# VH-VL binders against o27280: the designs that were tried, part 456

Target 1, 266 residues: o27280
Amino acid sequence: MDSMNVPEVLEIKRIVEESESVKTFIFSWDFRREVRPGQFVMVWDFRDEKPMSVSLIDPVRSEIGISIRRVGEFTDRVHGLSEGDLLGIRGPYGRGFELMGRDILLVGGGIGMAPLAALADEATARGMRVDALVAARTADELLFLDRLEAAGVNISTCTDDGSCGFKGFAHERLLTLEENHDMAAVCGPEPMMFQVMRILDERDVPAQLSLERYMKCAVGICGQCCLDDTGFRVCAEGPVFWSQELSRVREFGRYRRDPAGRRVPW
Short names: E, the ipSAE of ESMFold2; O, the ipSAE of OpenDDE; V2, 0.75 times the mean of E and O plus 0.25 times the DockQ between their complexes.

## First folded at step 19 (VH-VL)

Design Bg4 (framework fv_bamlanivimab; at its last fold request DockQ between E and O 0.84; V2 from the best seeds 0.86)
Fold by OpenDDE, fold request of step 20:
Structure Bg4 (fold): chain C 266 residues (1-266), chain A 119 residues (1-119), chain B 107 residues (1-107)
Amino acid sequence: as target 1 above (266 residues)
Amino acid sequence: QVQLVQSGAEVKKPGSSVKVSCKASGGTFRSYGISWVRQAPGQGLEWMGRIIPRTGRANYAQKFQGRVTITADKSTSTAYMELSSLRSEDTAVYYCARDDQYEGNFDPWGQGTAVTVSS
Amino acid sequence: DIQMTQSPSSLSASVGDRVTITCRASQSISSYLSWYQQKPGKAPKLLIYGASSLQSGVPSRFSGSGSGTDFTLTITSLQPEDFATYYCQQSDDTPRTFGQGTKVEIK
């Protein structure tokens, strides 16, 4: 197999504590291997391997950041690591976000803000006006606010419990915003993305959405991340999809496949 | 934009402890850290330690290890720095500052708290 | 610990002068270097972060350059309000460390 598909053992340079459940791990990166916001890497802790979105792309310092939420055994182990420890990283993989226009709306929920944070950096660097709707269950789970603010992003927050910003869900907050943008990028819980996409479509705002599915090979071979009825592979044709593409995906916002291939509701 | 407001000046005796507070405005703590930096009269700046309020994890300069404790109360958005076994050399202005976890810069700063250690 | 050495410790200059302050790290710190201005009785104020990024609200006459071990703060045209003490600070490693400071005085 191509050497680019072999995990490179990298040292954790720094760890940013985003929240109680999210850490960003920073690595040195050879930017001869280009990485785009919305793409993912496979993280290998020498026992298991999981896909993770890139949340920081810094070609000046030759660094990337990978934000990881603690959700299971693998991520528990990773969260137990310290600066100086090693991880295997291969990639990047998948289709990233495409920037267009002058004004962009980012809508993110929870860890879904990770790829959007990287996209925000690129968009602002290009001189785009960036508005971000950042959603979380509680104020303590809102991610990347300081970083986005420092980049010049106009931030609107919403929380399920109303502890910060708008009380409610992202799509509800979006309904209160009348301004349209040239494009939107969306990432978060799929039910959220489904509702957000509906609103954006009604407003004729082009939208890209990043999907999450169970993934093994990351190279479009195993088919574990294949979407029903379309044959789209999240690792190959995605994870970033246009709303028009997702309109063809029956399972979007409705169900997903678990590791055993069973349909499970959201 | 977050603002940091520190507690008032302290006069302490050698061997005692001092606890300085730093209250952050703007609601709950975000993902930034709170660093403590002191400055003796006519001297430079010295980093003492940092806490990430959201997680409660703190790191200290070795010079102060075992003598300084940095804590944070998320419910009141207040960070604390306690320095024990005070010496005359601890006479200084103590600052809290927002610590950006990505860049590592300090901004904004509290107004400073003067601590005088004298017999 | 990473030692930060500023040069000079003090300098005298006139309004309108170009002022240059240097900071050297004992080891490479990439671009994790910030510059601060401090006036008597006041807290330090962030001027530059990431070696060359100008903090919001800071006049454009301030600029930072450098990477690795050698860094420079430049004031293109010194203004009356710029007479103060300046500090560099590395954020590449813990503990965070500062330069000893550079006092800019009026000639």
Scores: ipSAE 0.934, ipTM 0.960, lowest interface PAE 0.5, mean pLDDT 96
Fold by ESMFold2, look of step 19:
Structure Bg4 (fold): chain C 266 residues (1-266), chain A 119 residues (1-119), chain B 107 residues (1-107)
Amino acid sequence: as target 1 above (266 residues)
Amino acid sequence: QVQLVQSGAEVKKPGSSVKVSCKASGGTFRSYGISWVRQAPGQGLEWMGRIIPRTGRANYAQKFQGRVTITADKSTSTAYMELSSLRSEDTAVYYCARDDQYEGNFDPWGQGTAVTVSS
Amino acid sequence: DIQMTQSPSSLSASVGDRVTITCRASQSISSYLSWYQQKPGKAPKLLIYGASSLQSGVPSRFSGSGSGTDFTLTITSLQPEDFATYYCQQSDDTPRTFGQGTKVEIK
């Protein structure tokens, strides 16, 4: 436990520029510490520490990739780094996605496509048929399209402004897609995930959804990542939950809590 | 499949500059890079630099730093390479190529643009 | 810069021959290596990426192997259309660098 709870200082091996606001940072990784799609790491810039999803898992090259959207002071500082600079990484933590059946639907919004890109790689390696619905506000914010295409994923796109693919929200596009999947995996803005979950539940498609919450310890001790009503810890029992687990959570899709514990609308 | 179509051959005098275009056909650049690689007559391949059109960020081989400028226009799916202060040893075929940011391989390549520098 | 050294610089071979071209990096590049074929007057064509992955549409007589510093391109049964120059290219670090080329000619 103790080695998992201290950051390992790693050199940034490569930076992939996914969009104007998203970069993927690639590190060498010792896979004696196994990593599964849907798990996360805590990224430390020697000042602050934030949870980030693993987007690339490559045991053959001994590499992992962490995708980070620029949204504030911490992520601005990290985006200012170059190849060769150092970051602290601890983990991985959390419950990852479980694959079932032969046909999987991925539904991702914005940076939420990051853990789904890792899942797509594993699913295609297992011989599964993978469909992905990739959503963003604009065409320039659609993530991982080229990587998903190279992996043999069948992609549908939607953008709020209609600049690429279907004009509208992910759940609206989902209503126009075939209903022949054995499971779905969903990650993105929580309001989007809530709407998508309701459609998938009506279709009786087993769904797993990956949640984001404030985290400090990442091992389930501090309680900062707990969900109201159930006591589920996002860092321990999640971040990936089955839709049945989330159906009992009043908080889901309605509000979140800031680091001080105050309710904040989505 | 996407194809890269380059501007036509150029004959230039020493000390001048050249700007070569590279237009995507059958798609857009998305998150791919566009690299520029040159080949002098009878010689091998030399990487000059790369732009990521989606972000506008470019990086260059040190040999060309200061006299090469690589740009892109996302709205037209076109990348440009401008080489200044031309010398006779800059006589080469200049290729653009789609650059996978993860693997770093080049596929597809443009057809090439012959640039001849002579007085 | 990572230097890429190909061997041999040229070779002569007959149709049906097994041809082996090697590429050595001046430092480890993991499996970040690609192989290209170039015919006179044409742009290079990607054959192999990731050291050993065959590009779509490339005949199965081409194969790549290696990791770290030593890499090999093999053509198991040379065909008339395979007489060309072959280049390796590393993508582990900037600048991207190519080997000097290996010209495969009719014996």
Scores: ipSAE 0.805, ipTM 0.909, lowest interface PAE 0.9, mean pLDDT 90
ESMFold2 (binder alone), look of step 19: mean pLDDT 92; pTM 0.946
OpenDDE, look of step 19: ipSAE 0.897; ipTM 0.939
ESMFold2, fold request of step 20: ipSAE 0.794, 0.785, 0.780; ipTM 0.896, 0.891, 0.890
ESMFold2 (binder alone), fold request of step 20: mean pLDDT 92, 92, 91; pTM 0.946, 0.946, 0.939
OpenDDE, fold request of step 20: ipSAE 0.927, 0.926; ipTM 0.958, 0.958

Design Bg5 (framework fv_bamlanivimab; at its last look DockQ between E and O 0.91; V2 from the best seeds 0.86)
Fold by OpenDDE, look of step 19:
Order: sequence, then structure tokens, then C-alpha cells
Structure Bg5 (fold): chain C 266 residues (1-266), chain A 119 residues (1-119), chain B 107 residues (1-107)
Amino acid sequence: as target 1 above (266 residues)
Amino acid sequence: QVQLVQSGAEVKKPGSSVKVSCKASGGTFRTYGISWVRQAPGQGLEWMGRIIPRTGRANYAQKFQGRVTITADKSTSTAYMELSSLRSEDTAVYYCARDDQYEGNFDIWGQGTAVTVSS
Amino acid sequence: DIQMTQSPSSLSASVGDRVTITCRASQSISNYLSWYQQKPGKAPKLLIYAASSLQSGVPSRFSGSGSGTDFTLTITSLQPEDFATYYCQQSDDTPRTFGQGTKVEIK
């Protein structure tokens, strides 16, 4: 993979409306450029550029999907686009998920389900048994349920308000589940991931977690996404990390750096 | 198991409007869309438009733009199709169908609503 | 709009026969092709999606193949309940469009 590329201008082939705040943009993709679940791309709207997770990988159709949550000015502009409009895409970058064993647990919160949805597709295609704990604030914010079910994933839902499934947080729901898995993949709000990781560690379940940090270059040069005490660059050594790696990262689950490099608590 | 139940048959005069309902029973729409497809007597299937109930956004076939309105009420899990300025050619069975946004297929169908337009 | 053309428009067959229906798209639609079965007075029923994926609950005697512009629905051994009209449908572009249908009748 070319680590430093000019964005390729791609046409939005299709838009999937996942929720009121999340859209999946589908593009034709040349799979001579390999992409793995957990990797990210840089999306350029010709004004600004942001890292986004790949949520769909379809080599048969030669398509990828990028799920974007509406959270600010950049994403507001992107959400205003229509099918046929253009975006710049460069990548993919970073380390993706590794699959092992026969039984995998996915734990996702909000937009964190994006890379996990892609991972679920790969895992099920390999004949693995996939259980997914999908968390959100409300039922209407739960993502990819229909797609996961169609893929044969066993789903457990969790909502803060109890509007769907377990009332509470993902780690609380996880405590009620006694089954162990060969591996777990986790992505969502960092406080959620921190709690989930602790539970999985206590259960001796190997876990991979996908982190989100402010990224500029995406190629490990600028250091903007560097994690305290370890020097890990989320864009290069991550965004997917093993739990053993994150155990060395003091800031994990506690704070992150803002664009100015200041500590911002979660 | 989710089922789609439509409103009953309608008989309308030319120039009038008809509004057909489609209620999801046994569940919610979730992230699925609801498409409307009609079938004239002895004819094939014709796609009219689609709504994503979760977001309320709808798209229409050009043939029906300006004349058809598709809406949804999430609180009642019901979608609606309103067709105005009815003509004799609009006589058909109208179906609602669950629309997979990724695949674009229709895996669950309503029982159909017969609409007859006659003077 | 993408035009879908089915062949034949109608065919006569006997129980136990192998039946093949074809569908051609006016342009490439990758594998965004679905097959439906419709019986008189009933709504269509999804049989195949993504050109070759069997819908849950559909008998294995039904199969789909093809990609790009040419697609085929096959019934390996026709059963009495299979006499119906079949439709292909593309989902690559909007508006969604259907083939004109193929009526499978008793010989």
C-alpha cells in the first residue's frame, strides 16, 4: 500500500441512510489496492480532510462503504452530498483487525460499529460464529442491525434508555453474558472500550480495540495522533491495537489530545 | 416475524387522490426502507418510490414526481403512499415492500391494495 | 433507466422438468439482480438476491447465476407449486426496474 498518496476523486455510487446522523457512502473500488476491516481512509471534500472507517468491503461488486457520522462542519457538508457527487479518497491506512479462532465477539458503540460491520462480513464469510453486542444511546441510533442479521450474526442490543434490548451500557450487558469467545473486537466510545477491555482481560479473552484520535497526515509523520508514554501512532501502529498494547497506554480511556495538542478528558 | 399489512381497496373518481397505508406488524422498520410498487391488471411490476422511515427521506420515480407523496410515521410503524390527480391508468394493485438499502431487494411484501379509478 | 428483458415471456413445462429463465439488463448491473415469484392474486415473493443468493426459506431447487448484463434463474425439478410468474429486478440504479415477467404454465 502506498503510504503517501494524492486523494483519488471518486463518485458517490450510493448512499445508505443508517440513522438520522449516520450515512454510508458507497464507492467503486479497485481491489488491486487491498483493504482490511479496521483500516481507515482519508476523506477529502476539497476543503478539509478527515479519517473515516471502512464499513463495507465487497470485492465481488468492487465496492467499499464509508460510514460517516454527522458531528461538525466537515461532516455536515459531506452529509449534504448526493449520489453522483464527488469526494477525494486516499488510503487505506493503518493496521486492521486480525481474525482468529472460530467464535468471535464484536462489541460496538455508535459509529464504532462501522469497522466491526466490515469485520463481521469477513468473519461470517470464513464460517466463523459471530456474536455482536451493539450499543447506542437509543434504539434509533443502533447501527447495522439488519445488515448483521442478514449476515448470520447473533445480535444482542444495549441502549442507554432501554428503548431496545438491555437497558444500560455495553460493559454492563457484557457482564451478564457468560459465554467466552476465542477473540473479541471492540470499537466505540473510549470509556466504553476501556470498561469492556477490563472485563475481557479478566476472562482471558484476546481482544483488539480500535482507537480514534485526531489525525493529520495518516502516514505516521506528523505525530499528531501519538499516544502518551508509548509513542504509538494511531495512524501507523493502529488504529487497531491488542489489549496488551493498550494496557501500556496511560491515556487510554482517560483523555485524548485535541488539535492543539492539549489534554481533553473523555 | 415482521409483516406488512396494507389498507383496504379503494374506488376513486378521476382527478381525486388516494392514500394507502402500510403497517409493519411484529416489529419495526429499523434501517429498512419501504418501497411502493404497483401492478396494473395483467401487467408487470412498476416501482414508484421509496422512503426510509428512520430518517423520513423519500425518493420517487420520475414518472410520478409531483403526483406521489410517500410518508412514514415511526411511532406507529406505518408508511403511506398518496397519489393525486388520479387517472384511469392508475387503476392497479399497489404494494408496499420492505426495501433493503444495501441489496435493493424487496424481501417482505404487503398483501396489496386494489385501487380502481373510474367515472 | 435500466431496462430489464426476460426470456421467454411464457413457457410450458411438466412437473419434474428443468426450467431456465433468462434476464438481460440494458447495462451492467454487477450482481444487483433479484428474482421474484408471483402467483395469481398474491404479492411477489423474493427467491434470489445478489444474483445467486438464495432467500431464506426458499427451496434449494431454485438457483440464480450471472453477473453484468446476463442472468439466469433455474428450477432444477419443477414442482406443482412452482407454476407462477417470475420477475427479475435490478437494484443497481434508481428507479428500480423489473423484467416484463415469465409465466410458467402447465404443459
Scores: ipSAE 0.914, ipTM 0.950, lowest interface PAE 0.5, mean pLDDT 95
Fold by ESMFold2, look of step 19:
Structure Bg5 (fold): chain C 266 residues (1-266), chain A 119 residues (1-119), chain B 107 residues (1-107)
Amino acid sequence: as target 1 above (266 residues)
Amino acid sequence: QVQLVQSGAEVKKPGSSVKVSCKASGGTFRTYGISWVRQAPGQGLEWMGRIIPRTGRANYAQKFQGRVTITADKSTSTAYMELSSLRSEDTAVYYCARDDQYEGNFDIWGQGTAVTVSS
Amino acid sequence: DIQMTQSPSSLSASVGDRVTITCRASQSISNYLSWYQQKPGKAPKLLIYAASSLQSGVPSRFSGSGSGTDFTLTITSLQPEDFATYYCQQSDDTPRTFGQGTKVEIK
């Protein structure tokens, strides 16, 4: 659809400083265009366009928040913007998370906590019990802890360097947590997600995982976001997939492909 | 639970400066901001500015720009507000308050620091 | 700057009374509105945020309503500990601004 492919130019209403490297940009949003946790938007800075996670969905205030990690030239330019500056937004796109049951486990690594923060807000608003395992390399990179705590989420943390919570990887901490959740939602570095998925599968916990791939069209036409073995398009059939769907994918957790189709290690 | 503990009362002469501290007890600032709000005797509340200790970014009310400096030391979980070129109308109780970046409200307040500016 | 105007500036009431305090913003602030209670010699205490959400630990006799420019704080049955000054505060835009206060006094 042409309307989905054309960015709407919006003013940055507010910027939240999540960490030294992550900012959340908040925009007014017309919720006739519905947004679900786990969906993404394409952010256009008038030079380039990249997919970004929706981390705040607030129909009451008519606002969405887009969390962006500074990792390169595009994101450096966006991080240099101020409130009142303009960005183009198109979307939302993709399949979001599906909530089930009464007890949910969130497992997020780095910026992967962004879509999970939005999901946590929805889950707690529905009266679900929410446990979150929040992972990062260092304490200063743990995201959304204060927001999750204020929402009543039970938080466990892990850091690679041990500066906060468990010293080690998310899957190592997960082995020491309770095994009786109704579902899990996972987002973060793909190697982390692979290890976490294996543990959750062994525990028979239904899991949904959010993947990242290169995207151009974001509506499923160009094929740039396809997964090996299945032909799933991350922008159309995903970015959120059930663990059962991903169990058939040889590339998951082992490598990724660049826009030219070359294998690139994680 | 975090508590905000401020430095003690001060008596200052016009033209001087005052620096008030605000220490987080029982935790750290994490991603919260620290705002400074003052209250002159018998008067209402006036926001002066805030800092996000994690990033060091500070914002000030236009009325105080050039006279106020807000800083933070993450290693000691302490924020500071320095007000210069003091006048008698700066006589007030100065509060620090934990500032939710999303809501913009103040859910935890320090006990207040009385600053008296007199000749 | 967004100006916040409270009404009345003061009122006298008895224990058990229902009181209402209004707050008007000079422009729409959606529901970015908080209410605080301040007793003499004490720091303000957050009562209500997001116009109508009750802060944890605040008695249910306090309630807030409104959106856009007009907001109301209601105390259903005034208690002895409720004699205080009440402030509204907007957080839609910088600088954050407070209403001038409403002093609720013993009749």
Scores: ipSAE 0.774, ipTM 0.885, lowest interface PAE 1.0, mean pLDDT 89
ESMFold2 (binder alone), look of step 19: mean pLDDT 92; pTM 0.945

Design Bg6 (framework fv_bamlanivimab; at its last look DockQ between E and O 0.92; V2 from the best seeds 0.86)
Fold by ESMFold2, look of step 19:
Structure Bg6 (fold): chain C 266 residues (1-266), chain A 119 residues (1-119), chain B 107 residues (1-107)
Amino acid sequence: as target 1 above (266 residues)
Amino acid sequence: QVQLVQSGAEVKKPGSSVKVSCKASGGTFRTYGISWVRQAPGQGLEWMGRIIPRTGRARYAQKFQGRVTITADKSTSTAYMELSSLRSEDTAVYYCARDDQYEGHFDIWGQGTAVTVSS
Amino acid sequence: DIQMTQSPSSLSASVGDRVTITCRASQSISNYLSWYQQKPGKAPKLLIYAASSLQSGVPSRFSGSGSGTDFTLTITSLQPEDFATYYCQQSDDTPRTFGQGTKVEIK
């Protein structure tokens, strides 16, 4: 077992209020443990442990940021913490995004924008042109808009209720966007990612998509994060997959599995 | 471009309170914070506290805790700072400033509100 | 609280001079340091953030440097409009704190 499997107890240095339901927790980080956009960490509140996406990677300041949406008991407890409080962090884990070409499209839904915000920072630092399609149910749930604008990202928005930008789903907005990207990176609700992947495949745009599955060990040993048919472990072979890899996975976009492995509808 | 426009000058008696407004024109607060900074005549700058209007969460400098209340109304894009139990030492210009949550600098400032506390 | 100490408290200079103002933090603040210019009767104006990044619309004669505890603001060729008071500010921790100010006056 390598050193990243032991949680390090870190102080919360800063909390950024992204929305009423999303906070970014910033920690000092020793970058001898490299972190790539699309990788995740296991966050331990001394009672339970959950996977969370890295949304900020800043080697100059020796900081990482982890964005957490309040959705249940664990995240409620973490959202109740203050600067100076402690969390355990183990990782990073998983395969991150690979940048290629000069023009990248990001398509993010809800908290799925978190790893894409980190990727946008890296892409703009390399001098790439970055377009982002940011989706949410409402305007108040659109994430990272100010940060992306400051980084020089070209933003399109869509909301289910039409309160900001295009009224409708991300894949519907994507059909009206220019087809001139060298690659795409996609993260969000799996039904959205499936529809977006189909469009990108038809356009021959290389796409990488980040999946979420139930995790326990995060290092590929327990099998809890496996995908149908392939045996791919989201925590080891993913969470970022090329669209080609996902095309061989029957369950993608069709159903999900609960912790007991039962098929349940999306 | 977004501007921060503050309410006008106030003259107050000791023991009273003052409430200063700060309205964003040409936009909304989005994810930015609004900080309040004061400057007594001939003196430097002193941070009082800030609010994140999107979430309603405020934080205060320890010196002002218990006397200052910072609020925001997203529907009108207006933040407020109320300072109670005024003393002559509270005579100052009070500024609101847009607070970047990641960087913590103040890139847009209101024009300032002069508050004079005298008997 | 992180204390910010500026030096000098005031200086006299002529148009065209190179002016350097220093700011010291009581503990390391990485590069979470900004500089502001304030003219009499006006609000402060952001010049530099992240120690060395120039704010949009600020003339290139202004520059910032430093990290950790020691920072400088440099004006390479002082102009008549640069006679003002300058403040540093740290944003590494809460509360935000400012230096005491440096008044730049015409000689």
Scores: ipSAE 0.768, ipTM 0.887, lowest interface PAE 1.1, mean pLDDT 89
Fold by OpenDDE, look of step 19:
Structure Bg6 (fold): chain C 266 residues (1-266), chain A 119 residues (1-119), chain B 107 residues (1-107)
Amino acid sequence: as target 1 above (266 residues)
Amino acid sequence: QVQLVQSGAEVKKPGSSVKVSCKASGGTFRTYGISWVRQAPGQGLEWMGRIIPRTGRARYAQKFQGRVTITADKSTSTAYMELSSLRSEDTAVYYCARDDQYEGHFDIWGQGTAVTVSS
Amino acid sequence: DIQMTQSPSSLSASVGDRVTITCRASQSISNYLSWYQQKPGKAPKLLIYAASSLQSGVPSRFSGSGSGTDFTLTITSLQPEDFATYYCQQSDDTPRTFGQGTKVEIK
């Protein structure tokens, strides 16, 4: 395999339709290049490049899956691709999740479930007990439920409209769950993660959270993904952070930087 | 527990069309697909195509392209398979099956629908 | 298309016998291989998926092995209810394809 910084042109082996707005693209992967849940890759459609989370890691089949939500021009083009088409993939990059203890809680919102699905597979393979709180706006936007169930994950669902499971937000559902875990992994809308982190901190549950920021280089050079006050680069020191690290980040849950470097609220 | 219940047996003339339904009871399709598989008398199993009810997108075996249409109604949790320009060779039992998009196996099957094409 | 070839096409066995059925793919399919049991007048029933994973509710006397192109279904001790036709199915590529089937008959 080429250097991790050189895009590999890979053929889309399969496409899984997770929802109307989310597709998982499956590629053959040479696992001499290791990849961990929580790490990301840069996806190149030969016009533009975007960071995407790895949602499937299967060394037995020599495959990885990348879940992509349709949100703009780049992802519109990618969603128009078919099996057999080509994409450039470079990476993996960033710090992934660490597993500890016997019981783990996963809290995910929308596409944030992508890295957590991969983590769930690893955790269950290690014999850990996995509980997952899966949140979305509607039932049709809940992701990876079938995969999680098949892996033996205990699932609790939450939807804004109450079309499935608890009616409300993830942090509200979490408040109704009194059981503590050895650790938690969280990924989703930043306002959700902010609230969830607060609850977990109050409960003294060690938590890791995966952040999303605008990334250009993915190698910690350009600084576009730097977090205010700390200088943390999401692509290098993250995207997975411990709760204690994020407690030092002023902008967390409040705002982010746009491609021009301006503050934009969540 | 999810079950797939298909419509009843059909007797059709050559050149006509048949539409078979497959309703999920005890749950929804979620992210699963619905595949259609047929079996001629005394023969093996033949995959015809698949739909993802959640998105409405379908794929077909090349052998049936242009002749088969698979649709789904999420509101009623029902999938449909329509086969047109029927021939005597289309006489078979038609099954719907829940299709795991990742694994590609069929873990839940309908009871089958017998379709007889005769003049 | 990927062709699946089962062996044998039929076999006779007695209750308590060890039964082995093989399936060969025309190209490597990794472990994207499933086994089904079908009884007369009934729909197929999933037994094994991912080449070796036992479907929930299936007796432990059923097992699957193999990867790449060669796969095996084993019944350690044949029971009266196991007389049926068995099919392998690949799910590595579209279209999905089945073996021609193996009929297990009573001796």
Scores: ipSAE 0.906, ipTM 0.945, lowest interface PAE 0.6, mean pLDDT 95
ESMFold2 (binder alone), look of step 19: mean pLDDT 92; pTM 0.946

